VHH binders against Interferon-induced very large GTPase 1 (GVINP1). Designs and how they scored, part 3

Target 1, 242 residues: Interferon-induced very large GTPase 1 (GVINP1), of Homo sapiens (Human) (q7z2y8r1479to1720)
Amino acid sequence: DKRLFVLSILGLQSSGKSTVLNALFGLQFTVSAGKCTQGAYMQLLKVEETFTEELGFDFVLAVDTEGLRAPEHSNKSKDRDNELVTFVIGLANLTLINIFGENPSEMQDILQIVVQAFLRMKQVKIFPSCLFVHQNVGEATATDQTMDGRRRLEQKLDEMAAIAAEQEQCLDVTCFSDVIRFDVNTHVYYFAHLWDGNPPMAPPNPRYSHNVQQLKSRILMTATQESRGNIMKISDVKSRVQ

## First folded at step 15 (VHH)

Design x2 (from u1 with Y102R)
Fold by OpenDDE, look of step 16:
Structure x2 (fold): chain B 242 residues (1-242), chain A 121 residues (1-121)
Amino acid sequence: as target 1 above (242 residues)
Amino acid sequence: QVQLQESGGGLVQPGSSLRLSCAASGFTFDYYGMHWVRQAPGKGPEWVSSISKSGGYTNYATSVKGRFSISRDNPSKTLYLQMNSLRPEDSAVYYCAAGILRDSSGSPDYRGQGTQVTVSS
């Protein structure tokens, strides 16, 4: 019965989720413009045996998900998204919340669903972690924008937490950090564009690689900090999926 | 920028010893398991040794077990490979690599440029 660290990613359709996962672990999730991942796609990654005792798990299960708010599911998109988000968050030790762009409406909807899902997990004494990845952040405004961006994100998350708390009748929750362990300064990563310029002639952006490295480090750190009790066995995963 | 820089290679006689070093920078060294891999001319890459992030666990290829010793110094971000009782078949370019996964592709997260080790009488 092998142990799994489950890493999942959530985000809007065509937000670059698969690209991030691919970059993190050299995976081969389908990255195509206009194509939507259906449901959840999982890849099992074997940890080097030498490291399994120290890390506490034998495999990393990377879970790529269908883009949220997919147009093809417009009529039932909200319910579907809720189910997907809840499932993915419930399954994962760590969920990457991928944000692309600054569309307030879309971001709000996703954040609401995400926060609610985490709150529900908390209620059942499941304590997954999350990291936010905000992609396509320009260099020129990077410092100020990131600080302001962090503040805005934190504010939004807190607002969503309050809403969720009211809905779930959780009086002890006033902010997002009450829902899960979260620090906007350490749990939010801003990614540069993958390309330095406009594809197809643009070279890869070295900053993107750097950002990936930073995120990878955080993921490893998080994985290491997971208590052995929180690491699922393959049998547990099967039971949760059924 | 992530960098792994191998050093310590050279031409030596059979039975001699070499110590390889790998200087790491640009990433959180102590979060990564480290590896030595080698590639001889005309052959594919061969795994040599691995060491866990803390250094508490090590593993060796059967071909080098008992002769090679992997170690690391996290404060200095350096990986080492002590190679004793060298044999001609140990001749290869030795690469330092970082990664925790036994990748389906066999590719580590990061790899250096390598250092040449030649064992010849």
Scores: ipSAE 0.723, ipTM 0.884, lowest interface PAE 0.7, mean pLDDT 89
Fold by ESMFold2, look of step 16:
Structure x2 (fold): chain B 242 residues (1-242), chain A 121 residues (1-121)
Amino acid sequence: as target 1 above (242 residues)
Amino acid sequence: QVQLQESGGGLVQPGSSLRLSCAASGFTFDYYGMHWVRQAPGKGPEWVSSISKSGGYTNYATSVKGRFSISRDNPSKTLYLQMNSLRPEDSAVYYCAAGILRDSSGSPDYRGQGTQVTVSS
């Protein structure tokens, strides 16, 4: 009767998922060796017994896709990336969408991949939660200073949803809020850096520590809500992964 | 608290036009895509049309494309469906809906009480 929370981390760049998870959950977890299967790196984290009742789950399965390529790479690579992202999002209770910097081209690439995957989840009646993490945005970023960024992200998500709906022939989808429930003000987090320097060995930036605590709080709140209504037991995860 | 109220239905002859309205209250209308769904007696719900939260994108079921037009006025929190060249097969209760359409039955998160449209010779 052990309970599992599945957390996926998606982005165009591969990163040290173990290092991020240790920074987020270090007190509550012991880390086991990760395994790569079907193009995804998976690592099981055991919740320390003193926190199990507070959190509502006993284990976290962290899933990383080994890095994504842009949708316009090649026909063969594009199909594999789409299948992998769809699988990873379908497995997860919560997916973190990692957007690097302020480059509109990188934002476009990530949005195409994730919106298409969420639309496919809707078609098979899977409704995962998502959070967008926009890192390497200037350190002076304040909530008011990023309001235009939030509006632009929302517009891009809506545009990508319409494009994906045409490609998937989903006539009842006209914007991103038709795909998943999403509030740009509470589901998007901006950070100067999640890691200070090279992620595997870098200490946190002081402002990064505060922003990480905010993200951690949202992740835990989501996990608590899932444990009350929809968190999986380990036997259920074996069925999904196979 | 959340309320959607449809109006504008009635009994009309084939070839007639009707304009349905849906007044929304109790939620932030601008944050949601809006939809029209209809249900004839003894049948399941049928998606009719959708419009994005800004009004910039619209889609229609093939059975109504070219005859029906969806629009919205965000300041007044009102959704519209202009129905032209009505046919007897358009007879149904029409519902407006907000939010994500759920795949299990096509039922939206928020749905009004409906307005009856009857098209008969």
Scores: ipSAE 0.036, ipTM 0.509, lowest interface PAE 7.6, mean pLDDT 70

Design x5 (from u2 with Y102K)
Fold by OpenDDE, look of step 15:
Parts: structure tokens; C-alpha cells; sequence
Structure x5 (fold): chain B 242 residues (1-242), chain A 121 residues (1-121)
């Protein structure tokens, strides 16, 4: 019965989720523009045996998910998204929340669903982690833009937390950090464009690689921390999925 | 930018010793398990050794066990491979790599350009 660290990613359709996972772990999730991933795809990565004692897990289960707010599911899209997000967050030790661009409406909807799911997990004493990946935010090389972005995100998350708290009658929740351990300065990553220019002639953007490295480091840190208390065995994961 | 730079290779006689070094930069070295991999001409890459992020755990290919020793210095971000009792079959380009997964399950996150080791009488 091997130990699993479950990493999942959530985000809008065509937001670059699979690309992020692929870049992180050399995975081969299908990356297609306009094509909706159906359901959830999983890849199991075996940890080098030399490292399992220190890391606390034997495998990483990477979970790529169907894009949220997919047009194909317009009639029941919201309920389906809620179910999917809740399921994925409940299954994972760490969930990457992938945000592409700055569509306030879409972002708000996703954040609401995400915060709600985390709150529900808290209620049942499950404490998964999350990291935000914000892509395509422009060449925000300016530290100021990043800071503003973080502030805005934190504010939105706090607003969503308040709403969720009211809906769930959780009086002790006033901000997102009350729902889950979260620091906007350390749990939000801004990604540059994958390409330096327009594909297919554009070279890879070295900044993207750097961003991936930073995110991966955080993931490893989180994984090590989680292994001390919340690591599931394969049998447990199977039970949760059924 | 992430860099792994191997050094210490060369031409040596059978039975001799070499110490390879890998200087790492541009990433959080102490978060990563490290590996040595070698590739001989006309052959695929062969795993040689791995060391955990703390250095507390090490592993070796059967072919080098007892002869090679992997170590790391996290403060200086350097990986080492002490190679003793070298044999002609040890001749290869040696690469240092960073990653937590076994090669069969995924590619290393980072790999250097390699250093040539040639064992010949």
C-alpha cells in the first residue's frame, strides 16, 4: 500500500492547465486549444525510492481536470463545475488554481466555487492546500503590478470567503485565510508567456521555465509538509474516488 | 537560469580514481534529489546514482556499487561523484540531473551538459 501525494489543477477551459502540468513534471496531457478535456485525467509518477523516506510519499498522482465553464455544458455547467471542483479539491493534497487573463466575471465565479469547496472541506476536517497560478498577466515584470494583482486576488478571495461563510453559516470565517492556510505573497505565482513571441517561430520564454521552477519548488515544499499528516495511501484514494 | 555544470572528467587508466563535481545554480538545490547518469557511445542513458535532498539517503546502480560514492554540499550547491576502481566500461559522458522521479516515470527537471570520462590503458 503505497503513499500518494495527489496534485490537481483547476481552471477555465483552454487556460493552459495541461501545459502547466506538463511543464512541471514532463507529463503528456493533451494540450489542445478549444478542445475540452472530459472529466479528469490522471498520471501516476513514481518517486525515486531514494527519496521516498524524506518526502513521505511513493507516488505523485497528477490530476488534470476538465476546463471549468465549458460551453459544451452550458445548461448544467455551474452545478457540474461545483461538483467537479469539490471532488478534485477533496481528492487532492494540493490543488493548483489556474487563472488565465483578467476576466473579472469568470474569475469571480471560479473563485466562488473554489472557496466554497475549501470551506466544505474544512467543515469535514479536510485541509488541502492550494496554489494559484496566474498566467498571461502581461509582462508584469513590474513588481508593482504583481503586488496589485496579489492585493486584488486576496480581496476577491476574502469576499468570496465571506459569501461562502454566510451560505454555510460559518461565523468564524471572515477571510480566505480562515478557510485554508493561505498567504497571497507565497501562494500565488505569476507565469510569463510560454513563448517569446508568436508560435511556431517564437522561441521558448526562459521566464516561463523560471516560473515553473519556482512553482515546482513550492509544490515540493508543500508535499513534504503534507506528508507529515495527510498523505493518503492508494487504498484510501480508491475509496474516495468511488 | 537553471544551470548544472559538470566537471572533473578526463582520461584515466583502469583502477584509477576520479571525482566529478556538478555546480548547480538557478534553482532551489536543497529541495531536489540529485542524480548521476551516464551515457556511453551507442548506448542509452544509464542511471548511476541518486542522493536525497538532505544527503541522508543514497542509491547506486549495481554496476558501480562499492566503487562509486555520491555526495552533496547544499550550502555550495554542489553534487559530487567519487569514482574509484574505474573500469573501461565506466567510460561515458556523465551527467548530473535534478528531479524526484525515477527516469522511467518522467524526465529529470534539469540536466547538465555532461563531462567525459574515459578509462583506457
Amino acid sequence: as target 1 above (242 residues)
Amino acid sequence: QVQLQESGGGLVQPGSSLRLSCAASGFTFDYYGMHWVRQAPGKGPEWVSSISKSGGYTNYATSVKGRFSISRDNPSKTLYLQMNSLRPEDSAVYYCAAGIFKDSSGHPDYRGQGTQVTVSS
Scores: ipSAE 0.806, ipTM 0.926, lowest interface PAE 0.5, mean pLDDT 89
Fold by ESMFold2, look of step 15:
Structure x5 (fold): chain B 242 residues (1-242), chain A 121 residues (1-121)
Amino acid sequence: as target 1 above (242 residues)
Amino acid sequence: QVQLQESGGGLVQPGSSLRLSCAASGFTFDYYGMHWVRQAPGKGPEWVSSISKSGGYTNYATSVKGRFSISRDNPSKTLYLQMNSLRPEDSAVYYCAAGIFKDSSGHPDYRGQGTQVTVSS
């Protein structure tokens, strides 16, 4: 039976999720054709045989949403987005949250949905990992605002965790670190020039390539740690998503 | 090393007030939400109150809402619980806690040794 690591990437429609995913895995895995089902695009990545022993899994399932919409005032639209995010997070061993721009408040819609989904996972004792990918357009902005940007993101996550806790009746939760193991200093990655128009395989900025490699290393390290405790078999994933 | 030290407990009459303090060291205090948990003899732990990192959001168990007030002072790394209109059922050991993201054991990441509050008669 083959072992599977499930990686989800979430973000708004225009956040470049597919481009980041292709850049992360395009050269180091055998890639199978993807499949779109239930509003999520899934692509199976076969780990090269020489690495399966060290990593402890044979495949990576990359799950990418077609796009999440901003919360509407209609309860039905918001409930649908929550169901999709719960489905995607419920599958995943690791979820990447893709954010763009300098002000995390402009990404607030997806953060709200994601925090609520993680809180629901905590209540059923499922503890997925998360990493934030914060895409930034300027190198000076990336270096000058990293500490301040991390603090603002952490504040927003904490505020949303408290609000979600009230909505989900989890009165003992007041911050995001009460929901999921999270350190803003090691779980947030910044990419300065993701959108300058060049192909992902030939990035125009050496710092972009280095940031991609750092993120890839963290993802594989997380996957290796998960494979020792709770990596599931492919048949288990099919049952879980029905 | 992480240390949480509660103080301010004691024996009081019903209707009295107490203010509990929790001094923190060995971790970055203002990166954590903080919590008060209490445990009466023969009972399991009971969540009492929580406060966000900045102090901007607070929440309370139904049994203490309106009577207890949680606050924090991040520069001095101190958490407080103002307890008004105390009742005999408030008698317990009160614990300060940080990082309530639980694994399967259900325990907080950090908890102090507690301070006894006894409300007699």
Scores: ipSAE 0.005, ipTM 0.367, lowest interface PAE 10.3, mean pLDDT 69

## First folded at step 16 (VHH; from u2 with T28D D30S Y102T)

Design y6
Fold by OpenDDE, look of step 18:
Structure y6 (fold): chain B 242 residues (1-242), chain A 121 residues (1-121)
Amino acid sequence: as target 1 above (242 residues)
Amino acid sequence: QVQLQESGGGLVQPGSSLRLSCAASGFDFSYYGMHWVRQAPGKGPEWVSSISKSGGYTNYATSVKGRFSISRDNPSKTLYLQMNSLRPEDSAVYYCAAGIFTDSSGHPDYRGQGTQVTVSS
């Protein structure tokens, strides 16, 4: 019975989720404009046997998910999205929350459902980790903008946590950090554009690669930490999916 | 920028020893398993050795087992390969690579430019 570290990614449709996963692990999730992922797709990565004892897991299960708020599912979209997010977060040791762009409305929507899902997990004593990936952040890498961005994100998360707490009647939750372990300074990654310029002639943006490297390092750190207490076996995953 | 820079290669006689080094930068070296792979002319890449992030676990290809020793120094972010009892068939470009998955020998997360090792009488 092999040990699995489950990494999942959530985000709105066409937010670049698959691209991130592909870049992180050399995976082959379909990347296309529009809705390309239906439900959840999984790829199993075998860890080198030499490393499994130290890492604490034998495989990484990467889970790519259908984009949230897909127009095709407009009538049932909220319930379906909530179910999907809850399922994916519940399955994963670590969930990447992918945010594309700076649309406040879209951001709020995804944060609300994500925070709600984490709160539900807390209620059942599941404590997954999450990292935020904010993509398509303008070139103005001014440290100040990122700081402001982080503050805004934290505020939004706290707001969503309060709302969720009220909805779930959780009196002990006042902020997002009460829901899960979270530090806006270390758990939020800002990604540059994938391309340096306009495709198809634009070269890859080296900054994107750097961002991917940073995120990957954090993922590995998290994975090693999680393996000490919350690692799932393949048999457990099968039972949860069924 | 991630960089892996191999060094220590050269021309040596059979039975001699070499020590390869790989200097890593631009990533958290201590979280990565590391590998040595080699490629001889006209041949595909061959996995040589791997070492866990702490250095506590090592593995070797059958062809080099007992002759080669992999080690690492995380504070200096350096990977080593001690090569003893070298044989002509050990002649290849040696690459250091970083990655935790089994495909790292062929497609690692990061790989250096390599250092040439030539064993000839």
Scores: ipSAE 0.790, ipTM 0.924, lowest interface PAE 0.5, mean pLDDT 89
Fold by ESMFold2, look of step 18:
Structure y6 (fold): chain B 242 residues (1-242), chain A 121 residues (1-121)
Amino acid sequence: as target 1 above (242 residues)
Amino acid sequence: QVQLQESGGGLVQPGSSLRLSCAASGFDFSYYGMHWVRQAPGKGPEWVSSISKSGGYTNYATSVKGRFSISRDNPSKTLYLQMNSLRPEDSAVYYCAAGIFTDSSGHPDYRGQGTQVTVSS
């Protein structure tokens, strides 16, 4: 009966992903610390009736995960993270991939799991979208270093796509853009540090607030584009979750 | 910085009209649904009206339906509220706000400082 847009966020534990989601929508998700997880948390947001016909959806389901475990912690931890990532990506219309800093090498196992999950979704004709959020990067004037970070991320994603394609026997996939719609220049958002100094005495960084605003605009644009295509009704989401 | 600046309030007689304006800056105005909310002294906030990002869809509280008209001009980043047949019950501080959600799980994304409307003889 009602139409649902599903947004999720994935990332390592203590990477600030719940803080981003809370800043985007005023949500109150648990902030996880250390190398632990409790699974996925969901909150349903009702769109004001005046806007539902123009937007094309009636609710937003915000999905926050407890952070993914660090690589090499345990084999059981990697299996649990793979199951969680597959579930979240399969459920969501849009997934935010939250990473800390500009060096994605610390997230290699998680990037591999994410790329494989998107490849598996493509094989079963589920077409989710993704955006990358890089937190705690330098000032916006560090464009050359950000360009290097974009280039390295794109190269790593392409490597993971090629590896996943070999493992899944998908010979027509050679780069990440073959797996999902992706442009490293428009699908990667950089976030400044949350605080300008040391909390609690430090004020919030105004640049962080601007980064949140830019991401909000992109999320709403993406949700509207999804409504032109094939947006789910709540009954369809129940079936997908089962 | 995000700013919402309301104007056009004042003291008027019952039955009069006023037009409120809200000038927006510092965010992508054309991608946001907009609202007017009012708060009278000693009362909780009351939703008045909403308008979709294109302006094609509007809605009003029953207390103002037929008397108030909401509109927007996206090129000038301005929201309006035309208030006709004003009553003493309409006296309040009027705020413009941006956002698409209706429950307490989120406050409005942005809200102005308000403009005072007083309807009395």
Scores: ipSAE 0.311, ipTM 0.706, lowest interface PAE 2.7, mean pLDDT 75

## First folded at step 18 (VHH)

Design z4 (from y6 with Y32W S104E)
Fold by ESMFold2, look of step 19:
Structure z4 (fold): chain B 242 residues (1-242), chain A 121 residues (1-121)
Amino acid sequence: as target 1 above (242 residues)
Amino acid sequence: QVQLQESGGGLVQPGSSLRLSCAASGFDFSYWGMHWVRQAPGKGPEWVSSISKSGGYTNYATSVKGRFSISRDNPSKTLYLQMNSLRPEDSAVYYCAAGIFTDESGHPDYRGQGTQVTVSS
């Protein structure tokens, strides 16, 4: 049976999420032949046979979601977003969490939903990997050096984990690293602005392309590591989706 | 900022040999599968050969198998194509490319500017 690595990306609506996937894999998810189920779009990428033995998988399933809507006071939108996030995190071997800019309210909204979903996976003994992609940050400022940004993100994740643990009555969870394997220094990728200035006058930012390349390498390393021990077969993923 | 630079093309007679090189920079060369692709005038791209990240696995199009040999040197970040017993139908611009997906399901992530190979009587 063929081996499948499932990669998902989550993020707020209009957050440049599909731009990251397009830059990573050259795909047009809105035009692709993927199936739109439960607000998720999927595209299957076949690994060239020459590489499958060294990589440990035969296909990548790329899952792009409809952007999450983060209304500040709507419980109806949160219920729908919670269902979508739980589905795609439960399906994926690796989930990319896309954060655009530095709006604290939007950041907290997405982190709350995501942390809750990962805690639910822990409760059923599913331990997917995650990477954070924080887009549209300064190129050579503190965000490129990122120690303070990483510390602030880790603190927010720990706060959300503690809140979720109280809500789910999980006695063994006090910080985000109790929920999933996470190291803020190696699992967070910062992306520069896509443009040096404002289009159409601005050229593409070469640092953005470099950030994409670093993320691609990490995704491949993570996929190879997952393949050594816990990669699903296509039949297993079909059962999980159904 | 990936850069792939091919060299070693030229005009040769049928039956000759050429060795193409591709110098890579701007990415972690040793983590990527590499390819040679060629394009003759008025035709679409044709896959020629692929090599895995370690060099331990290779594959060739049937039209070149037995005549061409792909190799790589990861410390110098260089990809090679040894072309023997060249035929006029091998005339094309040859490109190196990086990626792990088939061209039917995805595109090579990076592709060079190419080097011209011309085989004429």
Scores: ipSAE 0.382, ipTM 0.756, lowest interface PAE 2.1, mean pLDDT 76
Fold by OpenDDE, look of step 18:
Structure z4 (fold): chain B 242 residues (1-242), chain A 121 residues (1-121)
Amino acid sequence: as target 1 above (242 residues)
Amino acid sequence: QVQLQESGGGLVQPGSSLRLSCAASGFDFSYWGMHWVRQAPGKGPEWVSSISKSGGYTNYATSVKGRFSISRDNPSKTLYLQMNSLRPEDSAVYYCAAGIFTDESGHPDYRGQGTQVTVSS
């Protein structure tokens, strides 16, 4: 009965989720424009046995999910998205929240769903971790722009937390950090564009690779901080999914 | 950016010893499992050894077990491979690699440029 570290990614449709996972682990999740992943796709990665004792798990289960707010799900999209997000967050030790671009409306939509899901987890004494990946951040994101971005994100998360708290009748929640362990300075990663220019002739952006490395390091750090008690057995995962 | 720079390779006689070093930079070395892999001419990559992030756990390919010793110094961000009782079949380019998954396939997350080890009489 092997131990699993479950890493999942959530984000809006066509936000580049699969691309991030592929870059992180050399995986081959389907990357497509327009139509994204349907449901959830999982890949099992075997951890080097030399490291399993220190890490506390034997495998990484990478979970790619369908994009949120997919047009094809029309009227039931909100409920479906809520269910999916709750399920994925509940299953995962760490969830990557992928945000593409700077559309405030889109950002609000995903954050609301995500924050609510985390609050639900808290209510049942599940405390998963999350990292935010903000993609397609312009090169002009000077330190100041990044700082401002972080501030805005934190503010938005706090707002969503307050709303969710009201909806769930949680009196002890006033900000997002009350929902889960979160530091906007260390749990938010800004990714450059994958390409330096316009494909197909554009070379890979070295900055993207650097960003991926940083995220990977954080993932490893997070994984090692997880208590062994939080790590699921394969049998547990099977039971939970069924 | 992640950089792994191997050194310490050279031409030596059978039965001799070498110590390889890998200088790591551009990432948090202490959170990463590390590996040595080698590639001989005309052959695919071969996993040689791995060491956990703390250095508390090590593993070796059967072909080098008892002869090679992997170690690391996290403060200096350096990986080592002590190679004793070298054999001609140990001749290869040796690469330092970082990653949490098995390197048996020769596809680590990060890999250096390698250092040439030649064992010949």
Scores: ipSAE 0.802, ipTM 0.926, lowest interface PAE 0.5, mean pLDDT 89

Design z5 (from y6 with D28E N59R)
Fold by OpenDDE, look of step 18:
Structure z5 (fold): chain B 242 residues (1-242), chain A 121 residues (1-121)
Amino acid sequence: as target 1 above (242 residues)
Amino acid sequence: QVQLQESGGGLVQPGSSLRLSCAASGFEFSYYGMHWVRQAPGKGPEWVSSISKSGGYTRYATSVKGRFSISRDNPSKTLYLQMNSLRPEDSAVYYCAAGIFTDSSGHPDYRGQGTQVTVSS
């Protein structure tokens, strides 16, 4: 019975989720514009046996998910999205919350669903980790903009936490950090655009690669930490999925 | 920028020893398992050895077991391969690589340019 570290990614449709996963682990999730992943796709990565004792798991299960707010599911979109997000977050040791662009409305939508899901997990004493990936953010060189962005994100998360707390009648939750361990300074990653210019002639953006490297390091760190008590067996995962 | 720079290769006689080094930069070295892989002319890449992030666990290909020793120094971000009792069949370009997954499930995250090892009488 092998040990699994489950990494999942959530985000709006066409937000670049699969691209991030592919870049992180050399995976081959389908990347498409317009139509995104349907349901959830999983890839199992075998950890080198030399490392399994220190890492605490034998495999990484990468879970690519259907984009949220998909037009194809407009009529049932909210319930479906809630179910999907809850399922994915519940399954994962670490969930990447992928945000593309700076559309406040879109951001609010995804954050609300995500925060609520984490709150639900807390209620059942599940404490997964999360990292935010904010892609296509303007000139990343503006430290000030990033700081402001972080502040705004934190504020929004806190707002969503308060709302969710009220909805779920959780009196002990006043901010997002009450829902899940979260530091806006260390758990939010800003990604440059994948391309340096306009495709198809544009070369890959080296900054993107750097961003991926940073995120991956955080993932590895998190994985090691999680393995100390929250690692699932394959049998457990099967049971949870069924 | 992530960099892995191998060094220490050269031309040596059978039975001799070499010590390869790999200097890592641009990533959190201590978070990664490290590998040595070699590629001989006309052959595919061959896994040589791996070492866990702490250095507490090591593994070797059967072909080099007992002769080669992998080690690392995390503070200096350096990977080593002590190569003893070298044989002509050990001749290859040796690459340092970083990654936690097996070759079958994924490619290493980072790899150096390699250093040439030639064992010849």
Scores: ipSAE 0.793, ipTM 0.921, lowest interface PAE 0.5, mean pLDDT 89
Fold by ESMFold2, look of step 19:
Structure z5 (fold): chain B 242 residues (1-242), chain A 121 residues (1-121)
Amino acid sequence: as target 1 above (242 residues)
Amino acid sequence: QVQLQESGGGLVQPGSSLRLSCAASGFEFSYYGMHWVRQAPGKGPEWVSSISKSGGYTRYATSVKGRFSISRDNPSKTLYLQMNSLRPEDSAVYYCAAGIFTDSSGHPDYRGQGTQVTVSS
């Protein structure tokens, strides 16, 4: 049977995550494009046959989700978001965590949901990979990409892991690296603003295009590494979808 | 800064040979499948050839099989196309491209600006 690499993206509603996914692979998602649940949309990409033997997979399944925390469904949105995140993280070989802007409350909320989902996967011995994409940072320099900015993110993730571990009574978890393989220096990608100025007159920001290219390269490297360890066939993915 | 820079095009007579080069920089060249695509005036793009990331697997369009040969050198990050027995219908702009998906599923991840090949008497 054909081998499948599953890539998902998670992020807040209206956070530009579909724009990133489209920029990465030229994808266009619709509500009828392989939707497996109300909250997730899928598109299947066929690998050129010249490359499949060396890559180790025949297809990529790209999964785009409804944004987390839909504005009109407060309490129901949180329950739905937890179910959606758990499903998507459990399905994917690699999950991109999209963080847009620097709103502290929104950032903490998405990190908490994501960390809890990864902790649940660890408890059932499922070990997916993740990369973080931090978009639309206001700094013209790479200040948030410095060691200090990366350490602040790592401290937040460690805090969320400790809180989640206490709630789930997991005594062996004290920091985020206990939950999932993570290196803040290699697993976090920073994106510039999409436009260089105010939109109607502004050209596209060339640094955004460069950031997309760097992420593409990392995704391909990760997919090759994953296919040499654990890769699913299409029939196995059908059984994992609930 | 991703760059794909084609070179080696020119004006030649039918039956001649040319070798195109594509110098790559700014990305992990060894993780990408590479392609040559050409486009003649007034026509849509035409896939010419593909080569796997190690160079161990190649494919060619029927129109060029037996005359063209694709190769790559990963240490120098360079892709090549050897074109023999050139015909007037081979006249086109030739583009170097990187990507792993079929033509039917999307555009390549990266593409160069092209080099002109013109075959005429």
Scores: ipSAE 0.330, ipTM 0.721, lowest interface PAE 2.3, mean pLDDT 76

